# Ledger of designs, part 1: VH-VL binders against Small ribosomal subunit protein eS1 (rps3ae)

Scores and structures below are computed, not measured.

Target 1, 206 residues: Small ribosomal subunit protein eS1 (rps3ae), of Methanocorpusculum labreanum (a2sq57)
Amino acid sequence: MARKKQSGGRKVEGWKAKNWYKVHAPEFLGKQFIGEIISSNPENVPGRVLTVSLGELIQDYSKQNVRASFKIMNVAGDAAYTQFNGHEMTKEFVRAMVKKRASRVDSTITVTPLGSTRELQVTITAFTINHARLSQVQELRAKMVKVVEDSAKEADFESFVSAMLKGELSKKMFAECKPIFPVRRIEIIKSESVSSAADRAAALIR
Below, numbering starts at 1 at the first letter of every chain, in headers, positions and changes, except where a header shows other numbers; antibody chains aren't numbered by Kabat.
ipSAE, averaged over its two directions, is called F for ESMFold2-Fast, E for ESMFold2 and O for OpenDDE. V2 adds 0.75 times the mean of E and O to 0.25 times the DockQ between the complexes of E and O.
Where letters were taken out, [cut] stands.
The coordinates of atoms that the task and the answers printed are left out; those that the model quotes come from them. Centres of patches stay.

## First folded at step 8 (VH-VL; from q1 with light chain R30E)

Design q6
Fold by ESMFold2, look of step 9:
Structure q6 (fold): chain C 206 residues (1-206), chain A 120 residues (1-120), chain B 107 residues (1-107)
Amino acid sequence: as target 1 above (206 residues)
Amino acid sequence: QVQLQESGPGLVKPSETLSLTCTVSGGSISSYYWTWIRQPPGKGLEWIGYIYYTGTTRYNPSLKSRATISVDTSKNQFSLKLSSVTAADTAVYYCARDSYGTEWYPLDYWGQGTLVTVSS
Amino acid sequence: AIQMTQSPSSLSASVGDRVTITCRASQGIESDLAWYQQKPGKAPKLLIYAASSLQSGVPSRFAGRGSGTDFTLTISSLQPEDFATYYCLQDYDYPLTFGQGTKVEIK
């Protein structure tokens, strides 16, 4: 026994036809299919966020513990298209890198890639072989931050995100920090797309 | 085990440059911090600075303008130059290994020391 | 720079005595403190690292304790070979700094 919903001033009973939307990664990541969503109205689809395993997305087993999120920006037919929203290494994966008598060096910074109106908040973590002296911790932190900031000044948003997700920034940070103190690993463990200070200021004026 | 030996002139004239070399034997210079320390006769110990095997250096601020530490990995050696010396620089100079970055042992191996006298 | 103050500057003791030497840091250094023994004409020798950990080959009569700013080295039964000068070293931050030394003399 089917009931129908009707719009306007009439009684709304029954059901609406629902459509499946195939969600695709951004073009710079190859427009890969990343999932499906269901909605009765295409106007309700933009703004939704999907999270997928980065390892599965780019076919790289070393990234199986990294999750990437994508925000739907528009719909065309039965397809939904996204932009990069952020990434995060799983908490279990990060915790496994911590050693009791070694140093963990953290920094969270916000960068604006070349020519971009979008800001990206990035959390950088270095894991040393053994306990580092305070001045060495400070030098490691400064070097990590400088590498990421310089990379953002040289690259557009898509190039920066690609370098980050593929581990190129981590590799560069590791090479630059090696002369300071023995490091086991340097990773960008989280990123998040955020509204710029300019956009936030504009919103306050509105 | 690892053995360190200082070498260089025992007498240096005022205003000249003190130059010492530490030769490392029984182990590689790689993966460690290599350090100079000095002790004026009858007095305490002063850390001069280090060189990391990669070439990165750090100096005691009290000596930063005058001290230079270098490493030659092919010879398994590291060196100290101290410019513009005065009588206050007369001391026994030690080289030492700092394994803190790989172990938890600061200054775990020392050379025997060499007395450098600054006098005209 | 972090200043390290040792007490006493010297002491006289007999074989078999218990000896305690103190070291105080001008700021907190956690447990990043080492103790060295120096005999006349010789380089210092590492005895204790990380405030309380005994270096391999060092007799168990040597014991270190403390954290933060206050540290002690204790020799539980002084032996003839223990007459020497003892130094503490903070390895928390650069420049590395030593205490001024404590001379343990024959009574």
Scores: ipSAE 0.573, ipTM 0.853, lowest interface PAE 1.9, mean pLDDT 88
Fold by OpenDDE, look of step 9:
Structure q6 (fold): chain C 206 residues (1-206), chain A 120 residues (1-120), chain B 107 residues (1-107)
Amino acid sequence: as target 1 above (206 residues)
Amino acid sequence: QVQLQESGPGLVKPSETLSLTCTVSGGSISSYYWTWIRQPPGKGLEWIGYIYYTGTTRYNPSLKSRATISVDTSKNQFSLKLSSVTAADTAVYYCARDSYGTEWYPLDYWGQGTLVTVSS
Amino acid sequence: AIQMTQSPSSLSASVGDRVTITCRASQGIESDLAWYQQKPGKAPKLLIYAASSLQSGVPSRFAGRGSGTDFTLTISSLQPEDFATYYCLQDYDYPLTFGQGTKVEIK
């Protein structure tokens, strides 16, 4: 009597039904739908980052070369809510702005908008009409940094980001730099959300 | 063609202020760095400073405490004041256009220069 | 301030001679160097900019070379009108600084 080897039925771990979550931009950017994420576990949805065209997001074609990133913070039902995580201009666009025999002036700074615990690392780039001398480059850099720092001191996080994305800071920097040296364009080409000091401290304790 | 012409007293007493004006013709004072340079007799050239058409100024550190450059766009002129002059300030003073920011030419147009002698 | 050392301070040459003037910067100035010609009682005239670019109207016998710290002005065949004092200028940074000058005299 051949003992029928009970084929241990591979418990097909039940295909946990994947749910779709509708991701929304922050309220200050219109809270519009920016994409969908699929997850079998809603707990895994927070922390994910979506990147979208800023031009599409704010219906401004002039911003098509800008990508904005949003981090999902919380999920309610089938809706996911985000906070601004950063932005970046396309490499092609930045390259196209570089002219021969002109100067590119870069500066990266970290700012903390008013009343916020969130830090934002911002990269500013000035494109000059012609080549600038070293002292002029330094002066332009200092001026741009000052404008951004001053703006951060006067605006909350959302207002600061809004001003940055809309190009208001760039305009201000341009206006203040023009009297120093002929500049063609000034852009904040990148921003990144940086972990708060508290978050960093917490990470060190872990 | 842009022309520059220096004007002012050729003689200044020690401790007084040297004052020169440069008149620009054949073009308007625009997006250039309007510059002063001097040359003591038989010696080399020394850059004094510039004024940008917007009013931004930069000076040689050696003269910063004594030199003041101003611009009058309505008259198409810019000027140099050098305070507390000594015999060491005796030189031919040149005004020039520096086009480095708008074009590629450093100090491409010069005035004929004016001799300023500091003597009692 | 960037110091410019020009050599020689003076030289004697004949018409038709090849003349070479050297300028050294105390630090790297890339190609931000200009050459000027000054005749007695006249303002300096721009000859060469960006180390090697010939200014409009300047004869082709003038040539500039160099980058970084060492630069040269060459007159391939000296003409009677070329007897003058020559200056290098660094325009890499402020304050602008000139070399001491090189007087080219007739032999």
Scores: ipSAE 0.840, ipTM 0.938, lowest interface PAE 0.5, mean pLDDT 93

## First folded at step 10 (VH-VL; from q6 with heavy chain T56S, light chain S31N)

Design t6
Fold by ESMFold2, look of step 11:
Structure t6 (fold): chain C 206 residues (1-206), chain A 120 residues (1-120), chain B 107 residues (1-107)
Amino acid sequence: as target 1 above (206 residues)
Amino acid sequence: QVQLQESGPGLVKPSETLSLTCTVSGGSISSYYWTWIRQPPGKGLEWIGYIYYTGSTRYNPSLKSRATISVDTSKNQFSLKLSSVTAADTAVYYCARDSYGTEWYPLDYWGQGTLVTVSS
Amino acid sequence: AIQMTQSPSSLSASVGDRVTITCRASQGIENDLAWYQQKPGKAPKLLIYAASSLQSGVPSRFAGRGSGTDFTLTISSLQPEDFATYYCLQDYDYPLTFGQGTKVEIK
């Protein structure tokens, strides 16, 4: 439970205390402080989502255009602990990748990393140098999907997410797609953790 | 999702009582500070006061105790009465939720606002 | 009552500009400062609470800073939908008080 903190300001009716909780990233990302929230009741803290710059989180300037989201799963004392909830490239950055007279190839798939009950919905986008024919678009889409699906079969949830966030999957997709059609860039522009039936049932018990 | 809607007369005669009701839907009235705010045409925002869902109230001293806020938890409603109105009380009146003490978001949901004109 | 002074009262800006609005409290209010956006004919919308915390659904181009008496709202790249009037609110002590507002207009 969070330690009760003295604060100036207006008094709470009905003996509810203003408690600050320090929110931490998951262990596989260094468990560092990512923000602070307030609540009167630790039971109301799980389920909240915080979004931070990935570049700031992992100290990598090349990721300043990527936002990472973390869902609070539990509270211990004044600390709140999270799991990965998703990531998204900023809309401005994605818009800057779109070029007239070129093709954009999109696919949204759901993967279940090795041995995990958690699922990820992943949005993959390729940006070609020139307009691609429909058959070439279909080949690019199929290859992008296969690379991501195969990578998910080889890695647990945290390893897959790390490879995705660090750009390793994007590099692999780029290498595999080059022989099909000239590509300028292939990115995983968004991911979302999909709630399992077990996770939803656990939330109802609380 | 919580929604608030103001209702009441749009015209009130000077010296009479302005009376407004805010209906809360998509959520319970419990655990929150139910607040009235007003904005004279072309002017800034003025906090009128609140009622906590249990009945405790607080008012802006600038209204010289002319304001009364009440709550009816069974109807999921709270109301404002402002007595002895003048043209200076002409404003858009908003109801709002203050989640202080729960989520700690000040004035996080607002009604659409209703213009009340004081004119004879 | 705690007086909240905003500056500027109005400003003109172009799409893509970085805009900064300041709010000063007449006494220390810790981080109990919120920012609201109001478009013509609409109710105010909460953008920032606790001085720097972004409300759910608010674009990340909005950022709040400050503590104590001096606070700022920054819009990093102004968009067409951001032309509005902005208000700060202190929720440190009663009565709750708003700043006078800052109108952000198209240049």
Scores: ipSAE 0.034, ipTM 0.513, lowest interface PAE 5.9, mean pLDDT 85
Fold by OpenDDE, look of step 11:
Structure t6 (fold): chain C 206 residues (1-206), chain A 120 residues (1-120), chain B 107 residues (1-107)
Amino acid sequence: as target 1 above (206 residues)
Amino acid sequence: QVQLQESGPGLVKPSETLSLTCTVSGGSISSYYWTWIRQPPGKGLEWIGYIYYTGSTRYNPSLKSRATISVDTSKNQFSLKLSSVTAADTAVYYCARDSYGTEWYPLDYWGQGTLVTVSS
Amino acid sequence: AIQMTQSPSSLSASVGDRVTITCRASQGIENDLAWYQQKPGKAPKLLIYAASSLQSGVPSRFAGRGSGTDFTLTISSLQPEDFATYYCLQDYDYPLTFGQGTKVEIK
């Protein structure tokens, strides 16, 4: 009597139905649909980052060379909600802005907008018309930093980011730098959300 | 062609204020750094300072406390005041255009210079 | 302030001679150096900018070389009109500073 080897039914690990989540931009940027994420577990969706063209997001063609990143904070049903995580201009665009015999003035600062616990590391770049002398570079740097710092002190997080992405800060910096030295363009080429000291400390305790 | 001409008293008493004016012709005071330089007799050149067409100024640290440069766009002139002068301030004073930042030429146009003697 | 040291302070030469003047900066100034010619009773005249670029209207016998801290002005064949005092200028940073000058005299 041949013992019928019970073919251990390969438990087809049930294809956990992957759910699609619709990711939306923050409210201050219009809550627009920015993409979809697939996950078998909704708990794994928060923390994911999506990057989109700012030009597409805000329907401004002039911002096509800017990429904005959004971090998913929470999920409700099939909707995922995000917070601003940072932005970056394309390398090609930044390179195209560099002219021969002109100066590129860079400055990176960390700001905390009014009433916010969130810190943003901001990189500012001024492109001059011609080569600037060292002291002039320093003066331009100081002026740009001051404008951004002052703006952060006066605006909440959303307002600050909005002003930054819309180019209002750049315009202001341009206006204040022009009397010092011939500048062609000033851009905030990058921003990054930085964990607050408190968040870092909390992470260390966990 | 841009021309610069210095004007002012050739003699100043010690402790008084030296005052000079540079008149620009053949062009308007615009996107340049309008500069003052001096040269003591038989000596080298010393940069005093500039005024940018927007009114921004920079001075040599050695003279910062005593030097004031101003611009009058309506007259197409810029001026130098040097306070508390001594014999050491005796020099030929030149006004010049610095086109650095707009063009590539440092101090490309100069006035003929004016001798200022500090003597009691 | 950046100090500029010229060498020599004076030299005697004849028409047709090759003349070389040196300028040393107390720190690196990249290519931000200019050369001026000054004749007695006249304002300095720009000869060379950006260390090696010849100003418009300046004869080709004038040549500038160098980068960083060491620079040279060369007159390949001295002409009668070239007897003058020459100054280097650093325009890398403020305050602008000149060398002490080099007087080129007729031997």
Scores: ipSAE 0.851, ipTM 0.944, lowest interface PAE 0.5, mean pLDDT 93

## First folded at step 11 (VH-VL; from t6 with heavy chain W104P)

Design u1
Fold by ESMFold2, look of step 13:
Structure u1 (fold): chain C 206 residues (1-206), chain A 120 residues (1-120), chain B 107 residues (1-107)
Amino acid sequence: as target 1 above (206 residues)
Amino acid sequence: QVQLQESGPGLVKPSETLSLTCTVSGGSISSYYWTWIRQPPGKGLEWIGYIYYTGSTRYNPSLKSRATISVDTSKNQFSLKLSSVTAADTAVYYCARDSYGTEPYPLDYWGQGTLVTVSS
Amino acid sequence: AIQMTQSPSSLSASVGDRVTITCRASQGIENDLAWYQQKPGKAPKLLIYAASSLQSGVPSRFAGRGSGTDFTLTISSLQPEDFATYYCLQDYDYPLTFGQGTKVEIK
């Protein structure tokens, strides 16, 4: 229940009612509490984005350098419910993966998981052990993209995001790239939901 | 210490298949691009292709799909077959290790070479 | 395919001379260039990789320079064992391609 406070006093401003809203992760991540926000009007809560440590959210220490973003879609009483908005590895973590005498292979693609109207733009990067020849760089890029695209064709939105956040896609890309060139690491370093405005609009319809 | 040694017939008739084997000793086939190169007498070097230790292959387009490279890990060997040979295929054939990837060294170990003559 | 052109095709020099060999690529290859030495009846031997990095066991009188399309191999004081044919190799993209060679002969 949203409550409003009124204070008395000479020439006072209008009432400021501050309500705390408990923000919850999406159902597929366990509906876990991820934070609180304050607002005087529950209609202003949908559309706001919270960013949390993925490691804390899923209790996986290896994900402490990954931040996940969640957009509030609706409120019910003192609770606010979200959908996945994106993730990003911290700049420091990505920078630490760069090696002077190696190749960095990047690709940014947009996928639409099976049966979903929502799209994800993902940024994939591979870090090789040593400098790779151009044809090997091109083969690595093509293989990385194919693995992610094929995975999106086989999974709904929540399953795809779960596989991405848990590192399952990274492991599959690594295995598929081994026959091409020695890679040190392959990661999806960033993702972003493309249809966020449409999803917010749907959540604002009571 | 890794050593490579080519073996196979030194004389091949035109239109037949040239077949060579490279034996790797002093180390295992792993983490490297196992490569064939040839050199016509008195001429320069031509890269033929490779087999990666995982089994993937790549060939020089100039050979127009006549080359096939394979590996036999149980014998620690890799091989070259070159089909439909002509006199232009007469050359010293080298096998080599291409250590790029895990190391930065291209073609760092070579066999001694074997001359293959194509004549009737 | 990337074409590699060496200059000169041959040269004559005396022990103690400074020798410079040039290699030019038909397109940019960054620093993905290696130099090999070949003596008659022998396989080539890797001298320089990544344009300027000296392979283990190669004397310091050998030096590589360049990037992009233009590269040089320099022997600062020629020794009797340095009379050989020298090849550059681009390892930027497949197919790997060699220069046509530079024969260094005793005067």
Scores: ipSAE 0.596, ipTM 0.859, lowest interface PAE 2.1, mean pLDDT 89
Fold by OpenDDE, look of step 13:
Structure u1 (fold): chain C 206 residues (1-206), chain A 120 residues (1-120), chain B 107 residues (1-107)
Amino acid sequence: as target 1 above (206 residues)
Amino acid sequence: QVQLQESGPGLVKPSETLSLTCTVSGGSISSYYWTWIRQPPGKGLEWIGYIYYTGSTRYNPSLKSRATISVDTSKNQFSLKLSSVTAADTAVYYCARDSYGTEPYPLDYWGQGTLVTVSS
Amino acid sequence: AIQMTQSPSSLSASVGDRVTITCRASQGIENDLAWYQQKPGKAPKLLIYAASSLQSGVPSRFAGRGSGTDFTLTISSLQPEDFATYYCLQDYDYPLTFGQGTKVEIK
């Protein structure tokens, strides 16, 4: 009597139907559709980051060399809502702005916009027309930092980010640096959301 | 061609203020660092300071407390005042254009210089 | 302030001679060095900028070399009009500072 080996039916782990979620930009950037993500569990959707062309997002061709990142914060139905996570200019674009016998002045600072608990690390870069002397470089750096810090003190998070992404801060920095030394361009080439000490502490408790 | 010419008194008494003016011709005071340099008789050159066309100034720390540089764009002139002069301030004073930043040339145009003697 | 030291303070040479003047900075100044010629009773004249670049109108017998802290001015064949005092200038940082000068005299 040949014991029929009960072929243990590989429980085809039921292909949990993966759901598509439509990801939207923050309201201050027009709540535009920025992409879709797939997940079998909606609880796994928050925390994911999407990167898109800023030029496409705000319909400004001049920003085609800027990539903006958005972090999904919550899901409602098939919609996912995001907050600004940071931006970065393309390496090619930044490289193209560097000229021979000119100076590149970089500064990285962390700012906390008005009324916000969120910190943003920003990298500012000035491109000079010709080579700058050391003291001039220092002065330019100080001026750029001051402009960004002052702006952060006066604007909420969304307003600050908007001003940054639209190039208003760059214009202001340019205007204030020009009287110091001949500059060609000033850009905030990168921003990153930084977890506050509180957030980090909270994360350690979890 | 840009030309610079110093003018002012050749004699100043001790403790008084030395005042010189540099007149720029052949070009406008713009986009450059307008500079003063001095040279004591038989000695080397000392950078005094500059005024940028926007009005920003920088001075040699050795003279910062006594030196003031100003610009008059309407007259195409910039000036040097040096207060509390002593015999050590006796020198030929030069005005010069520093084109660095706009062009790669440091101190490319100079005035002829003017001798200022500090004596009682 | 950055200190510039020239050597020699003076030298005697003949027409046709090769002359070399050195300038040393107290710290690194990259290529931000200029050379000036000054004749008696005249303002200094820019000869070389960015350590090795000849100013327009300067004869090719003048050559600048160096980077960092050590720089040289060379006159390959001294001409009668080259008897003068030469100064190096660092323009790396403020305050701008000159070397003490090198007087080139006729032997």
Scores: ipSAE 0.815, ipTM 0.922, lowest interface PAE 0.6, mean pLDDT 93

